# Designs tried in a protein design chat: miniprotein binders against Putative cysteine synthase. Part 4

Target 1, 336 residues: Putative cysteine synthase, of Sinorhizobium fredii (p55708)
Amino acid sequence: MLHTTVTQLIGQTPVMSIDVPGRNATLVLKIEKNNPGGSMKDRMARSMVIAALQDGRLPPGGTIVESSSGNTGTGLALAALEFGLRFIAVVDHHAAPDKIRMMRALGAEIRYVEGDFREDEVAVVERQRLAAQLGAQLPGALFMNQSDNPANPEGYTGLVDELVAQLPDGIDAFVGCVGTGGSMTGISQRLKRNNPAVRTIAVEPAGSIVFGKPGHPYYQSGTGTPAGDEVGKVLDYGCIDEGVQVTDTQAFETARYIARRKGLLVGGSTGGAIYKALEFIGAGKLTGTVVTTVADGGEKYLGTIFDEEWMAKRRLLDPAIAAQLDGWLFGKARAA

## First folded at step 18 (miniprotein; from e1 with R15M)

Design h1
Fold by ESMFold2, last read:
Structure h1 (fold): chain B 336 residues (1-336), chain A 116 residues (1-116)
Amino acid sequence: as target 1 above (336 residues)
Amino acid sequence: SPEERMEQAYRYMLMGRFDEALKRLEEVVKENPDHPEALYNIALVYFFEGNDEKSIETFERAIEVDPSNVLYWLWLAWLLHRTGRPEEARKVLEEALQRFPESERLKEYLERRKEE
């Protein structure tokens, strides 16, 4: 189809399968890195901006504000550019340089929180305070407030409609990352409305507090809720059958494994979701069509996850993970 | 019902399914050609899909059926300016100022335009 705007290129992403024939399962990857901003967050960004314009909270030519140095920021930058809005991205000094450069290329204004933070700390509370302050004080401005914005999860209902059309034999399980809870909630609620029996499994980094575990630092970006922050109000625990943790090593080694074995560069959170999906399949806990998303691409992590020195310095390399993945993918299910 | 069609259209707008949103909104307007909220949403959908000229025409119609909503005037003026019609935008804003002399929203918009 011939489109005239970049926001029309959001969605309609392909699916790719990884067969696990010895386990009576197929892992289906929804390729959300193909969105124009490089992630599934393009969907929620468009949704939040359209909602705010439609209900008049955001005037024509106004300003959107958000606390993000990641995929939400990129999605909001492209939506703001398309709809004639200013975008102020509130970030901290830990922000990945390539993500900042991408937002600047799309016209975003960058605002840094003050203070010095260690590499394994995030200034999420201070970023959210400044974003809320700017939204309240600047004329014609609005803090999108992704963690408490109903248009966030609503932006993912189209993803499910696409999956249903792409997978006419049905979906038996969804394994998804949980950060603010927007995608996990939006996808899981819609899937369960279509089929209440679908299994929904939420994956958070080890050290994330979404499911009540003690907080500690982690390197996975764009997912989880770190200590000191609140779990997103948009998260509906009622649509999640199981919450599980994945370590940075498990997530990143899996991303590296998929790159080398399948030629697909996936981001760190995707590596975590794939790891847990294969673990559940390997244990016989999931069969049939198991869906996860490639939430963003590994191209953004070439200087980190896909850099041997970066991984080694942080003691994140573990060759046993590849052996474990081989066992799940190529091993046989045990007899009952 | 018209309320159900309006809600469906809104959900399609959030998904970026603008053709489907328009279809629902046009059904509402077919039953009530002077439905101001439906016209407003049609105008927005045209804007979201990049059709500024149809958006302008539809905001003009929305103002004809309900001239009391200052937001329609602000959108129309902004769209006219954006599409290279600044004299028409000025006339729209001058009329809006006469109709809504106490509107905080209009005053905020005019102050942003001065800073430009």
Scores: ipSAE 0.860, ipTM 0.951, lowest interface PAE 0.8, mean pLDDT 91
Fold by OpenDDE base, fold request of step 20:
Structure h1 (fold): chain B 336 residues (1-336), chain A 116 residues (1-116)
Amino acid sequence: as target 1 above (336 residues)
Amino acid sequence: SPEERMEQAYRYMLMGRFDEALKRLEEVVKENPDHPEALYNIALVYFFEGNDEKSIETFERAIEVDPSNVLYWLWLAWLLHRTGRPEEARKVLEEALQRFPESERLKEYLERRKEE
């Protein structure tokens, strides 16, 4: 099909299967990095904007406001551009410069929160407050509030329909990362409605509070709920069979490994989900067709996850993880 | 039922499956040519697909069926401006002001247009 709009490029992403030797399991990657904004967030961004336009909360030619310095902001920028809207991204001073540049390149207006924040401090509360304020004060504006927007999880229903069509033999498990909870909820609910026997595993960073563990700092971006923040209201715990944690080292080394061994550049949260999927398969806890989404691409992390000096400085490198992955994917014994 | 088809169409819109949404909406309109909500959603689908011309035509039809919804007038006026038809947009807004003199939506729209 010949597409004429950028939003038509969202969805219909390919799948890549990875055989797991010695196990009755196949890891299937849904390549959501192929969306025009480079992430699965394009789906929910479009969904939220369409919902708001349809019910009149957002007027034609209005302004969308969101607290995001990453994938959601990029997705919203694309939707705004396509549908003749203005987009204001509320960010903090710790936002990655390249992510801000990408949003600006797509026509987004950037607003910074004011205040003195530590380098490791995410001003999430202040960003949300400012975004809500702008949404209320600006004529024709609407705060999207992705963590409390029912159109967020609804945006991922199409992803499941694609998967069902692409995998006619069925899906036995889904392993996904949890940020706002929209993708995990939208995908898991739909999968379970189709087949209640589908096993769903939600992965958060070590240091995230989504599953009631103590909070501490972590380097994984765009995933988890840090201490002091609130878990997204869109998250439905009822559709999650198990919540687990993955360390920064596990996530990032896995992303690095997938690039080197499979030639696929995946983001950090995806690295974590892949690691946990393989861990569960290796332990015999998951069998059959196990699906994981490639939420975004490693291209966004070339100066961090894929920079050896950046990783080394933060003590995030561990060759033992590569050996573990070799064991799972190629049946190789761990080098002792 | 028409209501079920409308709901399904809405879900397809959120998924970006505009062809499927349009098919269901057209079935509703086939049974009820003067269904204002179906016409409204069809107009939106055309807009989302980048077909401004068909969207304008459909909003005009929606207004003919139900002229009491100020949102239809705002969409029509906005699309006319977007497509380089400012005089027609002005006429639509003038008529809307006569019909909805106390509309906050219309006042807000006019305010934003003055700032552009």
Scores: ipSAE 0.870, ipTM 0.953, lowest interface PAE 0.5, mean pLDDT 94
Fold by ESMFold2, fold request of step 20:
Structure h1 (fold): chain B 336 residues (1-336), chain A 116 residues (1-116)
Amino acid sequence: as target 1 above (336 residues)
Amino acid sequence: SPEERMEQAYRYMLMGRFDEALKRLEEVVKENPDHPEALYNIALVYFFEGNDEKSIETFERAIEVDPSNVLYWLWLAWLLHRTGRPEEARKVLEEALQRFPESERLKEYLERRKEE
């Protein structure tokens, strides 16, 4: 099909497998980094903007507002550019400069929250407050409110339709990252509608509060719910069979491992999801076709995850992780 | 039913499956050619696909069928301006102002145009 808009290039992403010898399981990666904005968030950004235009909450030529300096912001900037809207991205001074530059390249207006915030939930609360204020006060503006927006999870139902067509022998499990809950909810609900027996495993950073564990700082971006913030209202716990935590070291060392062994640059949250998927397969807890997403690419993390000095300063290097991955990926099948 | 087809089209729009959305909407219009909400959504799908000319034509039809919805007028005027037809956009807005002198949506749109 010959497309004339960038938003028509969202979706229809490929799948690939990672060999797991000696197990009755196949790990399948849905390559969402191939979306034009570089992440799966393109799907939900398009969905939220279309919903708001369709029902008249957002007028033609209006302004969208959102609290994001990451993949959601990039997806919204792309959608706003394509649909003739202004986009105001509310950020704090912890935002990575290259992520802000990407949004500016796509025409986003950047608004900074004032004040000193450490890596805690207080900065998130103030960003959301300002975004809501701007949406309410500026003429023709609307705060997208991704964590409480039904169009967020609805944007991912097409991903499942693609998976079903790409994997005709079926899907036995999905291992996904959980942040606002949009992708985890949208994917899991649709998978379970097709097959109620599918296992759904939600992966959050150690230090995230999605599943009731103690909060503490973490380096994984674009995933989790930090202490002091509310779990997204869009998250449907009823479609999640198990919630698990992954450490920054496990996630980042796995991302580095996959880059070196497969030539696939994946983001940190993807490393975490892959680590947990392999752990469950290695323990015999998951069999059959096990799907996870490559939510974004490692290209955004060259100055962090893929920088030896950055990792060393934060005590995130652990050679035992690579050894563990070697054991899972080179092990022999066990006798029945 | 037409309501079920409209809901299906909406879900396809959120997925970005515009061809499938359009198919459902065209079924509604085939049975009821003067269905204003279906025409509105067809016009939006054309806009989302980058087909501004068909979007304009379809908004014109939506207004012909139901001239009471100020949102259709605002979309038409905005699309005309966007495609380099500002004189036609002004004519549409002048007629909209006559029909909807108390419209907050129209007032808001005109204020944003001045600040741009």
Scores: ipSAE 0.859, ipTM 0.952, lowest interface PAE 0.8, mean pLDDT 91
Fold by ESMFold2, fold request of step 20:
Structure h1 (fold): chain B 336 residues (1-336), chain A 116 residues (1-116)
Amino acid sequence: as target 1 above (336 residues)
Amino acid sequence: SPEERMEQAYRYMLMGRFDEALKRLEEVVKENPDHPEALYNIALVYFFEGNDEKSIETFERAIEVDPSNVLYWLWLAWLLHRTGRPEEARKVLEEALQRFPESERLKEYLERRKEE
């Protein structure tokens, strides 16, 4: 396994199990934080760029453009470096400084949307408009358009092939986060082609509008669809058996719990997926092999989720969450 | 069928499973050595794997088989420049200009290279 490019390091990520023997279940974590860009988005970024080069929409030596202040931007920066392309990342004032620094370190060009946005405004429309404009107007440029790009979900089919090889006894359920819908769709469609009986559970932040609930602010990053934005066109609701919400407190306390009890630093959305997977296991709704992804690592959240002052200021600390998790993991009763 | 193998190769390309993509494409070319789209995709897979020299050789073959597709010429010229062979890239572009004097793809490429 002597690789010569960074994009060859994408995928083939390990799995880790957490047995729940009192509930006849095993929670399996697919460790997507191990990708070179630190997240599962590396897969979809490579897929979207390859598709555009293959079908001629993107010329050799061209420019990719995308609206991203997060993991998609990092993945596209890696793909652009490898395939000899320029990358313009369109961002707004909500962009995390460390994520901008990472994209710059990987050679991305940063473009900020203009305008005076209220602190609670969603600048997604303005970012998407500028990204589309740059893609249409700059010579040899293309807007990747992740929320409406079929190569996004296609980039995750290899993750399922890896899981099948890693888990020869089978997969009974998948619990995944939903942002644009790319990973949820790509993973769920492929799993159901292998086994139509597999349960697929989509997890969104409380306050996300993906499954028709009222919108309100939330702290979970890289997941959900906030009020004022549209649900990604790549999301296939038909391959999702159930959509559920997870609060910031549930997600972040679970991430902190897993760090202390298992030594695994997971991101906030992963904490939410683990919380819901264990809740379903604890209620007897899921048994057998239940898979979720560690979509990104907790290392990116040391100043937020893993900072006691940051959590306390936002009233996100709740020791009852750890007690719930203990009850699901170690109890035999379904009422912790 | 060849079309099914081409579709399988495309899906493998999107997953980054380039060895498996090549295997399917090489089966197509074994049956039909003058299949221009299969040669094009083989050349791309070599590029995605970082094998620029095999990519160049395969684009040269794709042009030999189908000289009418300007995209093959642009890839070849770009790869030659990328690998430190700019005089060869210029010759490829000069020939492409004679064959495709009104190509929008070629005009875009030439303007972009002038603007750096």
Scores: ipSAE 0.856, ipTM 0.949, lowest interface PAE 0.8, mean pLDDT 91

Design h1
Fold by OpenDDE base, fold request of step 20:
Structure h1 (fold): chain B 336 residues (1-336), chain A 116 residues (1-116)
Amino acid sequence: as target 1 above (336 residues)
Amino acid sequence: SPEERMEQAYRYMLMGRFDEALKRLEEVVKENPDHPEALYNIALVYFFEGNDEKSIETFERAIEVDPSNVLYWLWLAWLLHRTGRPEEARKVLEEALQRFPESERLKEYLERRKEE
């Protein structure tokens, strides 16, 4: 099919299998980094915008507002551009310059929260407040509020339809990351509707509070709920069989490993999901076709996850992770 | 049922499966040519697909069937402006102002257009 719009490039992403020797299991990666915005968030961004336009909450030519400096912002920028909307991204001092540049390149307006914040302080509350304020005050504006938007999880139902078509032998498990909870909910609910026996594993960073563990700082971006923030209302715990945590080291070393061994650049959250998937497979807890989404690409993390000095400075390097991965993927631990 | 088809169409729209959405909506219109909501959603699907001309034509039809929805008028006017037909857009807005003199949506739209 010859596409004529950028939003038509969303979805129909390829799948790649990773063989797990000695186990009755295959890890399948849904390559969502291939969406035009570079992440699976393109799906939910389009969905939220379409929903808002359809029901008239967002007028033609209106303005969408969101608190995001990452994948959601990029996805919304694409949708805004395509559908003749303005987009205002509300960001804080922690926003990565390249992410801001990407949104600006797509025509987004950037609004910074004002205030004196610590370097390690996430201004989540202020971002949300400002976004809500702008949505209420600007004529024709709407605050998208991704964590509390039912169109968020709905945007991922099509991903499942694609997977079902791509995997005719069935899906036995899904291992997904939990940020807002939209992808985990949308994918898991649909999978279980088709097959109630599907196992769903939700992965959050160590230090995230989604599953009631104590909060502490973590480096994984775009995933988890940090201390002081609220779990997304779109998250349906009822469709999650197990919630687990992955450390930054496990996630990032796995991403680095996948690049070196498989030639696929995956993001940090994806690295975490892959690590946990393989851990579960290795322990015999998951069998059959285990699906994980490549939520975004390692290209966005070349100066962090894939920078050895950046990793070393933060004490995130651990050769033992690579050895574990070798054990799972090659049947025996290779000498480091 | 038409209601079920409408719901399915909406879900397909959210998925970006516009072909499937359109198929279901066209079935509704086939059974009920004067179904304004189906026409409205068809017009939106055409817009989402980047077919502004078909979208305009379909909004015109939707307005003919149900002229009481100010949102249809706003979409039509906006699309006419977007496609370089400002005089036609002005006429649509003038008629809308006559029909909906107290519409906050229309006032808001006009305010935004002045800033452009």
Scores: ipSAE 0.872, ipTM 0.954, lowest interface PAE 0.5, mean pLDDT 94
Fold by ESMFold2, fold request of step 20:
Structure h1 (fold): chain B 336 residues (1-336), chain A 116 residues (1-116)
Amino acid sequence: as target 1 above (336 residues)
Amino acid sequence: SPEERMEQAYRYMLMGRFDEALKRLEEVVKENPDHPEALYNIALVYFFEGNDEKSIETFERAIEVDPSNVLYWLWLAWLLHRTGRPEEARKVLEEALQRFPESERLKEYLERRKEE
């Protein structure tokens, strides 16, 4: 189809399958890294901006404010450019320089909070406080407030409609990452509305507090809720059958495995979701069509996940992970 | 019902499925040509599609149907300015000031225009 705007290029992403025939399962990857901003967050960013313009909270030519040093910021910058809005991204000094450059290339204004933050709950809280302050005080500004914005999960309903069209024989399970809860909620609610029997598995980093486990630091980005931060109010626990944790080692080694064995560069959180999907398949807990998302691409992690020195320095390398993945993909299902 | 079509259109807008949104909204206007909220949403969808000329025309119609909503006036003025019609934008804002002298939305908009 011939589109006239970049925001119309959001969505309609392809799917790729990995068969696990010895375990009566197929893992289906929804390739959300193909969105124009490089991640699935493009969908929720467009949704939140359209909602705010439609209901008058955001005036024509106004200003969007959000606390993000990652994919949400890129999606909002793209939407702001397209719809004639100013965007202020509130970040801290631990933000990846290339993510900042991407937002600037799309016209975003960058505002820093000060402090020597160690990527703990203190940095996130201060960023959100400044974003809320700017939204309240600047004329014509609005803090998008992604973690408490119903247009966040609503932005993912189209993803499910695409999956249903792409997979006419049905979807038996969805394994997804949980950060604010927007994508997990939006996808899971729509899937269960179509078929209440679908299994929905939410994956968080080990050290994230979404499902009540003790908090500790982790390297996975764009996912989880660190200690000291609040779980996103948009998260609907009622549509999630099981919450599980994945370590940085498991997530990152899986991303490296998929790159070498399938030629697909996936981000760290995607590696975690794939690891858990295959673990559940390998244990016989999931069969049939099991969907996960490639939420963003590995191209953004070449200096970290795909850098052997970076991984080794942090003691994240573990050759046993590849052996586990081989066993799940090529092993036979255990009897009864 | 018309309310159901408006809700469907809103959901299609959030998905970026603007053709589907327009279809539902046009059904509402077909049955009630003076439905101001439907006209407003049609104007927005034209804007989201990059069709500024149709958006301007539809906001003009929305104002004819319901001149009491200052937001329609602000959208029209903003679109006129962005499409190279600043004298028309000024006339729209002058009339809006007369009709809405106490509007905080209008005050906020004029403050931002001073920074330009």
Scores: ipSAE 0.841, ipTM 0.946, lowest interface PAE 0.9, mean pLDDT 91
Fold by OpenDDE base, last read:
Structure h1 (fold): chain B 336 residues (1-336), chain A 116 residues (1-116)
Amino acid sequence: as target 1 above (336 residues)
Amino acid sequence: SPEERMEQAYRYMLMGRFDEALKRLEEVVKENPDHPEALYNIALVYFFEGNDEKSIETFERAIEVDPSNVLYWLWLAWLLHRTGRPEEARKVLEEALQRFPESERLKEYLERRKEE
């Protein structure tokens, strides 16, 4: 099919299988990094914009406002550009320069929160406040509020329909990351409607508070709920069979491993999901077709996750993780 | 039912499956050619697909069926401007102002257009 719009390039992403030797299980990666914005967030961004236009909350030629310096902002920038909207991304001093540059390249306007913040202080509350303020005050504007927007999880239902078509033998488990909770909810609910026996595992960073564990700082970006923030209202705990945590070291070493051994550049959250999926398979807790999403690409993390000096400085390197992965994927003995 | 088909169409729109959305909406219109909400959603789908001309045509039909919805007029005017037809857009806005003199949506739209 010949597409004429960039948003038509969203979805229909390929799948890649990874065999797990010695186990009756296959890990399937849904390659969502292939969306035009480079992440699965393109789906929910388009969905939220379409929903808002359809019911008139967002007028034709209106303004989208969101607190995001990451994948959501990029997805919204694409949708805004395509549908003739203005997009304002509210960010803080912690925003990655390259992510800001990407949004600007797509025509987004960047608004920084004001204030004197410590280098290690995340201005989450201030970003949310400013985004809400702009949405209320600017004529024809709408604050998207991704964490509390029902069109967020709804945007991922099509992903499941694609998976069902791509995997005619069925899906036995889904291992997903929890950020806002939209993807986990949308995918898990739809999978379970098709097959109630599907196992769903939600992965958050160690230090995230989604599943009631104590909060502490972590390096994984765009995933989890940090201490002092609120869990997204779109998250449906009822469709999650188990919530688990993955460390930064596990996530990042896995991403590095997948690049070196499988030639696929995956982001940190994806690394974490893959690690946990393999851990569960290795332990015999998951069998059959186990699906996870490549939520974004490792290209966004070349100066961090894929930089040895960056990793070493933060004590995130652990060769034992590679040994574990070798054991799961190639049947090799773990390094003692 | 028509309501179920409308809901299904909406879900397909959110998925970006516009062909399936159109199929269901066209079924509704086949049974009721003057169904304004179905026509409205068809017009939106055409817009989302990047077919501004079909969108304009369909909004015109929607207005003919139900001229009481100011949002249809705003979409039509906006699309006409977007496609380089400013005089036609002006005429649409003039008629809308006559029909909806107290519409806050229309006032907001006009104000935004002045700032552009």
Scores: ipSAE 0.865, ipTM 0.950, lowest interface PAE 0.6, mean pLDDT 94
Fold by OpenDDE base, look of step 19:
Structure h1 (fold): chain B 336 residues (1-336), chain A 116 residues (1-116)
Amino acid sequence: as target 1 above (336 residues)
Amino acid sequence: SPEERMEQAYRYMLMGRFDEALKRLEEVVKENPDHPEALYNIALVYFFEGNDEKSIETFERAIEVDPSNVLYWLWLAWLLHRTGRPEEARKVLEEALQRFPESERLKEYLERRKEE
């Protein structure tokens, strides 16, 4: 199909299967990094903007405001550009530089929160506060508030329709990351509606509080709920069969592994989801067609996750992870 | 029912499936050519698809059916301005001001336009 707008490029992403030898299971990756903004957040960004325009909360030519670590902001920047809106992205000083550069390139205005934050600390509360303030003060502005916006999970229903078409033999399990909860909810609800037997596993960073574990700092970005913040209202626990945690080391080493072994650059949260999916398959807890989304691409993390010095300095390297992954994917450990 | 089709159309809009949305909306308009909400959503779908001209035409129709909704006037004026038709946009806004002299939405819109 010949498209004429950038937002028309959202969706219809490819899938790639990874065989798991010795198990009655296949891991299927939904390649959401192929969206024009480079992440699955493009879907929910478009959805939220359309919803706000449709019901008149956002006037024609208005301003959208959001707190974002980068992916949501990039998606919103695309939608704003397409639909003649202004966009203000509220970020912290630890946001990935390339994500900020991308938003600016797309015409977004960047506002930084003030404060002294640790590198492994997410300033989500402060970003949220500033975004809400700007949304209230600026004429014609609307704070998108993705964590509490019902159009967030609605944006992912189309992803499931694509998956169903791409996988005619059925989907047995979904392993997804949980941040705001929008994608996990939207995908899981729709999958279970089609097949109530589908198993859904939500993955959060170790240190996230979504599933009631003690909070502590973590390096994974754009996923989880840090201590001091609140779980997004859009998250439906009722559609989640199990919530699990993945460490930064597990997530990042898996992302590095997938690049070296499969030639696919995936983000850190995706690395975590893949690790947990394979762990569950390896343990015999998941069988059949197991789907995981490649939420964003490793291209955004070349100076962090894929930089050995960066990883080493933060003590995030563990060669045992690669050996474990080799065991799951090849039946035996291999040299890294 | 028309209500069900409207809801389905909305869901398709959120998914970016504008062709399916339009199909459902056109079914509603076929049964009721003067359905203002359906016309409004059709106009939006055309806009989201990047078809400003059809959007303008459809908003004009929506206003003819229901001139009491200031939002329709704002969309029409904004689209006219966006497409390089400022004089027509001005006329629309002038008429809107006459119809809605106390509209906060209209006042806010005009103030933002002054800042541009």
Scores: ipSAE 0.879, ipTM 0.955, lowest interface PAE 0.5, mean pLDDT 94

